# Designs tried in a protein design chat: VH-VL binders against q0aze0. Part 374

Target 1, 268 residues: q0aze0
Amino acid sequence: MKIILVNNRFKENTEKKAQEIAGQLSALNVEVIIDNGLDEPYAGTVDFIMVLGGDGTMLRAARRYGQRAIPVLGVNMGTVGFLSNIEINELAEYLPLILREEYSLEARMMLEVAVFQQQSLLTRVFCLNELLLRSNSPRMLSFALEISGQKLEPYRGDGLIVSTTTGSTAYSLSAGGPIADPQLDAFIVTPVASHIINKRPLVVSPEREISLHLLEEREAIIGIDGQIKMDFGAENRVLIKRAPHPLLMVNLKAKPFFTSIDRSLQRQ
Below, E stands for the ipSAE of ESMFold2; O stands for the ipSAE of OpenDDE; V2 stands for 0.75 times the mean of E and O plus 0.25 times the DockQ between their complexes.

## First folded at step 18 (VH-VL)

Design GG19 (framework fv_bermekimab; at its last look DockQ between E and O 0.91; V2 from the best seeds 0.79)
Fold by OpenDDE, look of step 18:
Structure GG19 (fold): chain C 268 residues (1-268), chain A 123 residues (1-123), chain B 107 residues (1-107)
Amino acid sequence: as target 1 above (268 residues)
Amino acid sequence: QVQLVESGGGVVQPGRSLRLSCTASGFTFSSYGVHWVRQAPGKGLEWVAAISYEGSNKYYAESVKGRFTISRDNSKNILFLQMDSLRLEDTAVYYCAKDRIYYSKAYYGMDVWGQGTLVTFSS
Amino acid sequence: DIQMTQSPSSVSASVGDRVTITCRASQGIKSWLAWYQQKPGKAPKLLIYAASSLQSGVPSRFSGSGSGSDFTLTISSLQPEDFATYYCQQDNYRPLTFGGGTKVEHK
């Protein structure tokens, strides 16, 4: 068995714990790779991914490795979030199950985000939470939203979020989007401070494609999972579709999503 | 420089066929939907046909449906309009034009036009 | 099909004048309306797209407004080079349809 540990390079406690866990796993004849902010994702084959940290670390791990269809376990290290399954102090208890592959998997839809500039692909990213388009100035954006080639009324506002159901409890929620069942595959399209009051978010089939582009020469930015940022102008387009592979999240411990919503949101 | 150049127009007899061509240069032709728009002498503009950037979807005005065929060769940067069963009312300058937005199956205006090619009929 | 009614069919104006052209769609077309300028013997030129967005390179004296069914093209101060025929076009529905045109002439 080969396991990759993904930790937060900016948090020393996660790094130390990764080293400790690596030692323990090595003693059990498990090969371990530690991704402590590697320049490039580890290219070798692995059987299991363990994420040490919070939701941010999970999002990063998902972007780096989610397309490989490898089981990913979130191990919370004292943070508040929705993406961890067990606590770090529980790892010893569940480690035998991990090694015997006695766990269930929950498939979470990811976004495939492609950003273009005059037909040239600037970047293609798979992400777990959302794509954000927002103004980089005090002025509102005017942009076109296409869903499966259908033109909606031009959007005017600060921006727009295209989120997975997993991401529904992230920035989309703050912008007034609905809370969605993570077991449901769907896009959530949430306006950010729309000029039209009470502009409602859209729940869109994962089979459809979404595209955005500006209708005016304005300065905007694209954000992905709150971690990737890039400039977005009139010459750019973003195409969003369901990623070809879901993130396979390991479920060792049952977590009642809906009954824990209030508790989790209050802590954020 | 972005450019479209129409060719193939001329004098034709009613009931005959004519094939127009539009050659693109200065941009990635295969990334844009393209259109034929015609204008009868002294009259307004009339949309004739459109084809998606990949060529898989074709659309026609009712006035030409069943008679005209739009096609493209992305490898050669050429748009075609095969006009069959021509009628006197088809007399017009025929323009080719590109969609403003690349990789779109929707329309956001036509930002580049050719000079046009005239189709007329013999008396 | 969407019928585009353009008004007026012609307008006489002088340099410096404010010129307003209207276009009405038979159905709601959201904001998906384009304006074109055409000079004699020339191909149309895109001025405005999405009802109010100015095409790159077009002078700021041109502006578009409206949504739904009623749209307006405004030339704030007519210049000598602006004498031409203007067309509106809806691109919300197929078939794409043009207005009848408005000829801006010298007074």
Scores: ipSAE 0.859, ipTM 0.925, lowest interface PAE 0.6, mean pLDDT 95
Fold by ESMFold2, look of step 18:
Structure GG19 (fold): chain C 268 residues (1-268), chain A 123 residues (1-123), chain B 107 residues (1-107)
Amino acid sequence: as target 1 above (268 residues)
Amino acid sequence: QVQLVESGGGVVQPGRSLRLSCTASGFTFSSYGVHWVRQAPGKGLEWVAAISYEGSNKYYAESVKGRFTISRDNSKNILFLQMDSLRLEDTAVYYCAKDRIYYSKAYYGMDVWGQGTLVTFSS
Amino acid sequence: DIQMTQSPSSVSASVGDRVTITCRASQGIKSWLAWYQQKPGKAPKLLIYAASSLQSGVPSRFSGSGSGSDFTLTISSLQPEDFATYYCQQDNYRPLTFGGGTKVEHK
């Protein structure tokens, strides 16, 4: 069995615990690949991914590995978020089930984001929470939103968020978007400080293709999962669609979303 | 340079067919939607047809629907207009034009135009 | 089909004049309107897209305004090269439709 152990190299307790867990797994003849974010993602065959840390570490793991259809377990290291399943002090209890592959999986939709410079593909990224388009200057943006070839009234304001249902509790919520059941597949399109009063959040079929481009020369930024940032200008265009594969989240311990939603939001 | 050049115009007998071509150069033709627009002598502009960048979506003005067929060959950078069942009202200069936005299923203005090719109805 | 009504059909003006051309759509087209300039025997040239956005390389004396059904092209100080015919065109609905044109001519 080969496991990728994802941690955040800037949090010493996570790094130390990752080494302890790697030792325990090695003693059980399990090959462990440590991914602390420094090196390129491991490209070889793996059976399981274990994420040590909070939601941010899970977002990085999802971007790196989410399209590979590998089970991903979130292990909380002290601060409860939305994407962990078990606590670190419970890992020893659940480890036999992990090794026997006795767990269920919950699929979470991801976005495929393609950014173009003129007509050339600049980058393609997969994300779990959201794409943000925002102004990078004091001036507001004027931009076009196209959904499967249908043009809405031009947007004017600070920007726009296109999120998954998993991302509905992240930046989209702060911008006034709805909380969505993460078991639903949908895009949630949320304006950011819109000058146009009647621009409301949209919930859009996951089968749609969404695109954005600026209508005037302005300095803007594309943000992805709050962790990747790139310049965006009048020569750029972004296309967003449902990623080919969902993130496969491991469920070892029941975590009812609706029973605990207020508590989880309070801890953000 | 970004350029569109129409060809294939001429004097046409009633009820005959004609095929117009538009050759594109200086840009990635396969990334853009393209249009045919016509202008009768002494008259204004009339949109005729458009085709999406990948060629799968085709749209026509009501006045030409069922008689004209738009198509494209992305490997050769050529746009076509097959004009069947020509009528007096089809006499015009025919322009091809490029949409300004790449990889779009909608249209956002025509930023590059050819110089046109004249189609004249003989009777 | 969306009918686009331009007015006036012609205007006589001198260099330096402010020229205003209007365009009305038969139903709402949001802000999805373009303006073109055309000289005799020449292809049209895009000036304005999305009602108010200036095409690259177009002088700032050209401006567009309006949304919904009523739109205006303004030339703030007419130059000799601006004597031409101007067309509006909606691109919110298919088929795309042009206005009838407005000829700006030397007084």
Scores: ipSAE 0.649, ipTM 0.863, lowest interface PAE 1.9, mean pLDDT 91
ESMFold2 (binder alone), look of step 18: mean pLDDT 92; pTM 0.943

Design GG2 (framework fv_bermekimab; at its last look DockQ between E and O 0.88; V2 from the best seeds 0.83)
Fold by ESMFold2, look of step 18:
Structure GG2 (fold): chain C 268 residues (1-268), chain A 123 residues (1-123), chain B 107 residues (1-107)
Amino acid sequence: as target 1 above (268 residues)
Amino acid sequence: QVQLVESGGGVVQPGRSLRLSCTASGFTFSSYGVHWVRQAPGKGLEWVAAISYEGSNKYYAESVKGRFTISRDNSKNILFLQMDSLRLEDTAVYYCAKDRIYYSKAFYGMDVWGQGTLVTFSS
Amino acid sequence: DIQMTQSPSSVSASVGDRVTITCRASQGIKSWLAWYQQKPGKAPKLLIYAASHLQSGVPSRFSGSGSGSDFTLTISSLQPEDFATYYCQQDNYRPLTFGGGTKVEHK
């Protein structure tokens, strides 16, 4: 069995714990690859991914490995978030189940994001929570939203969020978007400080293709999961669709979304 | 230089067929939607047809639907308009035009135009 | 199909005049309206897209306004090169449709 153990290099408690867990797994003849964020993603085949840390570390793991159809377990190291399943002090209890592959999986839709400049692909990334288009100056943006070849009224405001249902509790929520059941596949399109009276959040079928471009030159930013940022201008275009594969999240411990929603929203 | 050049116009008899071509240069033709627009002598502009950048979506004015076929060859940078069952009312200068936004299946304005090719009828 | 009605059909003006022309859609087209200029014997030229956004290279004396079904093109101080015919076109719905044109001509 081969496992990738993902931690955040800059969180000392996760780095030390990752080494402890790697040692325990090696003693059980499990091959362990540690991904602390410093090196390129491991390219070989693996059976399981264990994420040590909070939602931010899970977001990076999803971007790196989410398209590989590999089970991913979130292990909480502190403040309870939306994406962990077990606590670190429970790992020893659940480890036999992990090794015997006795767990269920929950699929979480991801976004595929392609950013272009002057017809050339700049980057293609996959994200779990959202794409944010926002102004990078005091001035409003004027931009076009196209959904499967259908044009909406132009937007004016600070920006726009295109999120998954998993991302509905992240930046989309603070911009006024709805909380969505993460078992649904959908896009949630939430304007940010719109100056157009009739702009409301949209819930959009996952089969749609979404694109954005500026109608006038402004300094703007594309943000991915709150962790990646790219400049965006009038010669750029971004295309968004459902990623080919969902993130496969491991369920070892029952954590019904609606039972725990208030506690998860109170995180520090 | 970004350029569109129409060809294939001429004098025809009613009921015949004619194929117009539009050759593109100076830009990535396969990234943009393209249109045919016509103008009868002394009259206004009439949109005729458009095709998406990959060629998968085709749209026609009601006046030409069933008689005209738009197509493109992205490997040769050529837009076509096959005009069948021609009528006297089809007399016009025919322009091809590029849409302004790349990799879109919607239309956002025609920013580059050809100089047109004339289709007319003999008595 | 969306009918686009331009008014007036022609206007006589002098250099320096402010010229305003109107375009009305038969139903709402959001802000998805373009304005084109055409001189005799030449292809049309895009002036304005999305109702109010000036195409690159077009002088700032041209401006567009409106949304929904009623739109205007304004030339703030007419120049000799502005004598031409002007067309609106909606691009919200397929098929795309042009207005009938407005000829701006020298008095």
Scores: ipSAE 0.746, ipTM 0.895, lowest interface PAE 1.2, mean pLDDT 91
Fold by ESMFold2-Fast, scan of step 19:
Structure GG2 (fold): chain C 268 residues (1-268), chain A 123 residues (1-123), chain B 107 residues (1-107)
Amino acid sequence: as target 1 above (268 residues)
Amino acid sequence: QVQLVESGGGVVQPGRSLRLSCTASGFTFSSYGVHWVRQAPGKGLEWVAAISYEGSNKYYAESVKGRFTISRDNSKNILFLQMDSLRLEDTAVYYCAKDRIYYSKAFYGMDVWGQGTLVTFSS
Amino acid sequence: DIQMTQSPSSVSASVGDRVTITCRASQGIKSWLAWYQQKPGKAPKLLIYAASHLQSGVPSRFSGSGSGSDFTLTISSLQPEDFATYYCQQDNYRPLTFGGGTKVEHK
């Protein structure tokens, strides 16, 4: 069995704990690859991915490994969030189940995001939560939203979010989008400070293709899962579709989504 | 230099066929939808047909539907318009035009036009 | 098919004049309207797209406005090179349709 252990190098406690866990797994004849986010993703075959950290670390793991159809377990290190299944203090209890492959999997859709510069592919990334298009200046953006060849009325405002259902509780929620059951596959399209009255969030079939481009030159940025940031101008175009593979999240412990929402909303 | 050049126009007899070509240069032809637009002598512009960048989707004006066929060869950067069952009302200068936005399934305006090729009829 | 009606069919103007051309769609086309300029014997040139956005390289004296069914093209101070025929064109529905044209002529 080979396991990738994903952690955050910028948190001292996670590096030490990752080394400790790697030692324990090695003693059980498990081959461990540590990914602290700085090197390229491990290119070899892997049986399981264990993510040590909060939602941010899981988002990174999903971008790096989510398309490989490998089970991914989120282990919470103390940060409250939606994407972990067990706490670090529970890991020893659940390790035998992991090693015997005795767990269920929950599929979470991902976005495939392709960003172009004058017809040339600039980057192709996969993400679990969302793509954000946002103005990077005091000036409002003017942009076109195209859904499977249908043009909506041009958008005027600060930007737009294209989110998965998993991302419905992330930036889309802050911008006024609906909370979606992550068991559903759908795009959620949420405007950011639209100047046009009646611009509502849209819930769109995951089979559709979404495209964005600016109608006039403006300083804008694209953000992916809050972790990748890039400039976006009138020569750029972004194409969004459902990724070929969902993220396969390991379920060892019942963590009902609606209970998690209630806890999160009570804390605000 | 982004350029479109039409060819294949000429004098034809009613009921015959004619094939127009439009050669693209200076841009990635396979990334853009392209159009045929015609203009009869002394009259206005009339959109005739369009084809998507990958070639799968074809669109026609009602006046030419069933008689004209649009196609493209992305390997050669050429757009075609096969005109069958030609009528006197088809007399026009035929322009090819590039749509503004790449990799789009919709149309956003025609930013590059050829010089046109004239189709006329002998009597 | 969406019918595009332009008015006037022609307008007589002098250099320095403000010229306004209107275009009406038979049903709502959102803001998906383009304006083209055509000089005799030449291909059309795109001036405005998405109703109000100026194409790169087009002088700022040209402007477009409107949404839904009613649109206008304005030339704020007519120049000698602006005597031409102007066409509106909707790209919200297939088939695409052009207006009948407005000829801007010398007085």
Scores: ipSAE 0.820, ipTM 0.920, lowest interface PAE 0.8, mean pLDDT 91
Fold by OpenDDE, look of step 18:
Structure GG2 (fold): chain C 268 residues (1-268), chain A 123 residues (1-123), chain B 107 residues (1-107)
Amino acid sequence: as target 1 above (268 residues)
Amino acid sequence: QVQLVESGGGVVQPGRSLRLSCTASGFTFSSYGVHWVRQAPGKGLEWVAAISYEGSNKYYAESVKGRFTISRDNSKNILFLQMDSLRLEDTAVYYCAKDRIYYSKAFYGMDVWGQGTLVTFSS
Amino acid sequence: DIQMTQSPSSVSASVGDRVTITCRASQGIKSWLAWYQQKPGKAPKLLIYAASHLQSGVPSRFSGSGSGSDFTLTISSLQPEDFATYYCQQDNYRPLTFGGGTKVEHK
């Protein structure tokens, strides 16, 4: 068995813990790779991914490795979030199950985000939470939203979020989007300060494709999972579709999503 | 430097066929939906047909359905309009035009036009 | 099919005049309307897209407004080079359809 540990490079305690865990796993004849902010994702094959940290670390891990269809376990290290399954102090208890592959998997839909400039692909990213288009100035954006070739009314506002159901409890929620069951596959299209008062979010089938482009030359930005940022202008296009592979989240411990929403949201 | 150039127009007899071509240059042709628009002498503009950037979707005006076929060769940057069973009312200058937005399954206006090619009929 | 009714069919104006052209769709087309300018013997030129967005290189004296079914093209101060025929076109529905055109002529 080969396991990659993904920790938060900005949290020293997660690094130390990764080293400790690596030692423990090595003692059990498990090969371990530690991704502490590698320049590039580890290219070798792995059987299991263990994420040490919070939701941000999970998002990063998902973007780096999610397309490989590898089980990913979130191990919370003192943070509040929705993406960890067990606590760090529980790891010892569940480690035998991990090694025996006695766990269930929960498939979480990811976004495939393609950003173009003058027909050239700038970047293609798989992300777990959301794509954000927003103004880079106090002025509202004017942009076209296209869903499966259907043109909606030109949008005017600060921006737009295209989120997975997993991401529904992230920025989309702050923007007034619905809380979605993470076991449901869907896009959530949430307006950010639309000029139309109370413009409602859209729940869109994962089978559809979403396209965004500006209708005027304005400075905008694309944000992905709150961690990737890039400039977005009139010559750019973003195409969003369901990623071909879901993130396979390991479920070792029952974690009732809906009963924990209030607690989790109050702490954020 | 973005340019569309139509060709293939001429004098034809009713009931005959004619094939128009539109050669694109100065932009990535394969990334854009393209249109045929015609204009009868002294008349207004009439949309004729459109084809998606991939060529997989074709759309026609009712007036030409079943008679005209739009196609494209992205490898050669050429748009075609095969016109069969031509009628006197098909007399027009035929323009090709590119859609404004690339990689779109919808249309957002035509920002570049050719100079057109005239199709007329012999008396 | 969406019928685009353009009015007036012709307008006589002088340099410096404010010219307004109206286009009405037979049903709602959101804001997906384009305006084109065509001079004799020339191909049409895109002026406005998405009802109110000025195409690059088009003078600011041109403006578009409207949504739903009623749209307007305005030339704030007519210039000599603006004498031409103008067409509206909807692209919200297929088939795409043009208005009948408005010829702006010298008074």
Scores: ipSAE 0.874, ipTM 0.936, lowest interface PAE 0.6, mean pLDDT 95
ESMFold2 (binder alone), look of step 18: mean pLDDT 93; pTM 0.955

Design GG20 (framework fv_bermekimab; at its last look DockQ between E and O 0.89; V2 from the best seeds 0.81)
Fold by ESMFold2, look of step 18:
Structure GG20 (fold): chain C 268 residues (1-268), chain A 123 residues (1-123), chain B 107 residues (1-107)
Amino acid sequence: as target 1 above (268 residues)
Amino acid sequence: QVQLVESGGGVVQPGRSLRLSCTASGFTFSSYAVHWVRQAPGKGLEWVAAISYEGSNKYYAESVKGRFTISRDNSKNILFLQMDSLRLEDTAVYYCAKDRIYYSKAFYGMDVWGQGTLVTFSS
Amino acid sequence: DIQMTQSPSSVSASVGDRVTITCRASQGIKSWLAWYQQKPGKAPKLLIYAASSLQSGVPSRFSGSGSGSDFTLTISSLQPEDFATYYCQQDNYRPLTFGGGTKVEHK
């Protein structure tokens, strides 16, 4: 069995714990690849991914490995987020189940984001939470949103969020979007400080194709999961659709979303 | 040197058909929707047809639907208008034009135009 | 089909004048309206898209306003090169439709 162990090398207790866990797995004849963010993603065949840390570490793991149809387990190391399943002090208890593959999977929709400049593809990235388009100057943006070839009234404001349901509790929530059940497949389109009174958040079928472009020259930024940023101007377009594969999240311990929502929001 | 050049105009007699061509250069033709727009002598502009960048969606004005067929050859950078069942009211200068936004299934304005080709219906 | 009614059909003006042209859609088209300029024997030129967004290379004396069904093109100080015919066009609905045109001509 080969496992990728994803950690955040900049937090001392996560690096130490990752080495401890790697040692325990090696003693059980499990090959461990540590991904601490220094190197390119491991390209070889892997059976399981274990993420040690909070939601930020899980977002990086999802972007690196989420399209590979590999089970991903979130292991909380302190602050409770939305994407962990078990606590670090429970890992020894659950490790036999992991090794025997005695767990269930929850599929989480991801976005496929393609950014273009003058018809050339600059990058294609997959994200778990959201794409953000925002102004990078004191001026507001004027931009077009197209959903499957249908044009909405132009947006005017600070920007727009296109989120998954998993991302509904992230930046989209702060911008006034709804909390969505992460078991649903949908886009959530949330305006950021819109000057157009009639602009409400939209919930959109995952079968739609979404695109964005500026209607006038402005300095803007595309943000991905709050962790990747790139410049965006009048020569650029963004095309967004459902990613080919969902993130496969491991469930070892029941975490009922609706029973715990107030606690999860308060702790974050 | 972004350019569109129409050709194939001429005098058409009753019972005949005509095919217009529009050759594109200086831009990535296959990334943009393209349009045909006509203007009868002394008259205003009339949108005729458009085709999506990949060629899968075609749209027509009611006045030409069923008689005209728009198509494109992205490998040769050519837009076509096949004009069948021509009528007197089809006499016009025919322009081709590109839409301004690449990789879109909607239309956002026509930013580059050809200089037109004249089609005259002769009774 | 969306009918675009443009008025006036012509306007006589002098260099330096402020010129306004109106365009009414037969039903709401949001802000998805373009303005074109055409000189005799020449192809049209895009001036404004999305009701108020100025096309690259178009002088700032041109401006557009309006939303829904009523739109205005304004030339703040007419220049000699601005004598031409102006067309509005909606691109919210298919088929696309032009207004009838407004000829701006020298007094």
Scores: ipSAE 0.715, ipTM 0.886, lowest interface PAE 1.4, mean pLDDT 91
Fold by OpenDDE, look of step 18:
Structure GG20 (fold): chain C 268 residues (1-268), chain A 123 residues (1-123), chain B 107 residues (1-107)
Amino acid sequence: as target 1 above (268 residues)
Amino acid sequence: QVQLVESGGGVVQPGRSLRLSCTASGFTFSSYAVHWVRQAPGKGLEWVAAISYEGSNKYYAESVKGRFTISRDNSKNILFLQMDSLRLEDTAVYYCAKDRIYYSKAFYGMDVWGQGTLVTFSS
Amino acid sequence: DIQMTQSPSSVSASVGDRVTITCRASQGIKSWLAWYQQKPGKAPKLLIYAASSLQSGVPSRFSGSGSGSDFTLTISSLQPEDFATYYCQQDNYRPLTFGGGTKVEHK
C-alpha cells in the first residue's frame, strides 16, 4: 500500500503530524509520500490520500489529486469545516480499517473549469467547491451566462458563483445560495450582489455546461475555491462542466450533514 | 488583420444553382460561428444562415430552407453557401460575417463582415 | 419569427444634433439586441451588442439602451461620418432578424 499525506505547509503542526504519521505507516510497511506544498503534484501511483488539516487543505488536495479516482480522507486538525471525516485524535482508531480498506466512499462532484483567452486555453482546473467571477473595481460587471447554449438575461452585479453541491456551504451560502445535499450532483449558480433585487440562484443539472464572459471592458477576477486567483477580461471566457471524475471521499465515520449544519455554520 | 472575403457571386438564371465562398484570415476561423446575411438592392439586411464553429449545427431563414445549404471547411478557413433553385427574390449582395464570441453555441452579434458578393439574375 | 420594427424609417438631421432611433421586438428578447451602421456600398459595422455594450473602437457618442421589447440607439452629437443607415438585430431567437433600418441623412 502506498499513501500520500497532504498537509498545510503554512501550519507547522500539520507538517509535524505528517512526519509522525509517515513514521507510523512506514513501521507497518506502508510506503508514504508527503505533499507539503510540492511544486507539482506527486506523479506516482498511490492507493490512498490522507489530508491533514482543514477544508482549505482538502480543496487543495482535491485540485491536485481528485482526477485520479483515489480515496481521499479528510483528517481534521482543530479547524472548522465540512470536508473532514475524522479528527486527528481518532486516526489511530481507524488506521487498521484504512489499511484493510474497510471503509465506504462518497462520490462528490467536482467542477471542470476551463479559462480561455482568444481561443487559447489559459488553464484547466478541477475544483471541489466553486468558481467565482467578480468585479475587481467598485463598478458592477455586465456578463453573459450560457447554460447548454441558452442565453440568459445578461447579469449585472458584483459577480457570480458557480458551485458544486459540496460548495453550497461555502461562499455560495454567504451569497444567498441554497444549502444542497452533498450527495446530490448539481451546479448551483448564485448571483453576487445582483443589480436585480431578489435575483434567485439556479440549480442546474450536472449534464449541462455553463459559460461566462464579460459584455463590457471591465476588470474582473476569477477565483477558484478561494485559493486560485486570476485576472479576467473581455477577451476571456470560462467554461464550466462536471468533472469527468468525482472526488472519492472516504467515509469512516458517519456524519449527519443536515443536523450538523447549524453547528458548523455557527463556528465559521 | 481579421478579414473575410466573399466570392462566387455573379449572374445566374432562375432555377439554377450557385455556390458562394467566404475565405477567412487573421483569426482562428474554427472557433467562431459564421453567418450569411444578404441585402437586396436598395433594401435592408436579411439574415440567411448560420453554422456553428464546429459545423455540427446549421440554421436557416425560412425563405431559404430547403434550397440553401451552409457548410464550412475549418481546415481551409472557408465558409460556403450552396444556393439551389434560385429565385429572383434571391437577388442580393451576400455577406459573410463572423460571430463576436468564440466557442459559443449562441450568437452575440457579428463583428467582422466581408465586402459582399453580388448575386443577380439574367434578363 | 421575431419581428423587429424600427422607427423612424428615416430622419433628417444636422451635425451636432441628438439622434434617437427606436427598435421594437414583437416578443421579449431580453437584452440580446445589436445595432449596426452601414454606409452606402459598404458592409455593415457592429456598433452595439447586448443592447447597451459598445463595440471596441466605436465612438462614445453612440449609446444603446433598453431591454425586453423596446430598444433605443442614441447618437448624442451627430458627426459628418455618422450619416448612414442603422439596423437593429435580435439574436435571442432563431432565426435571427433585422429591423427595417433607419436612414440618417442631411437636413
Scores: ipSAE 0.855, ipTM 0.919, lowest interface PAE 0.7, mean pLDDT 95
ESMFold2 (binder alone), look of step 18: mean pLDDT 93; pTM 0.950

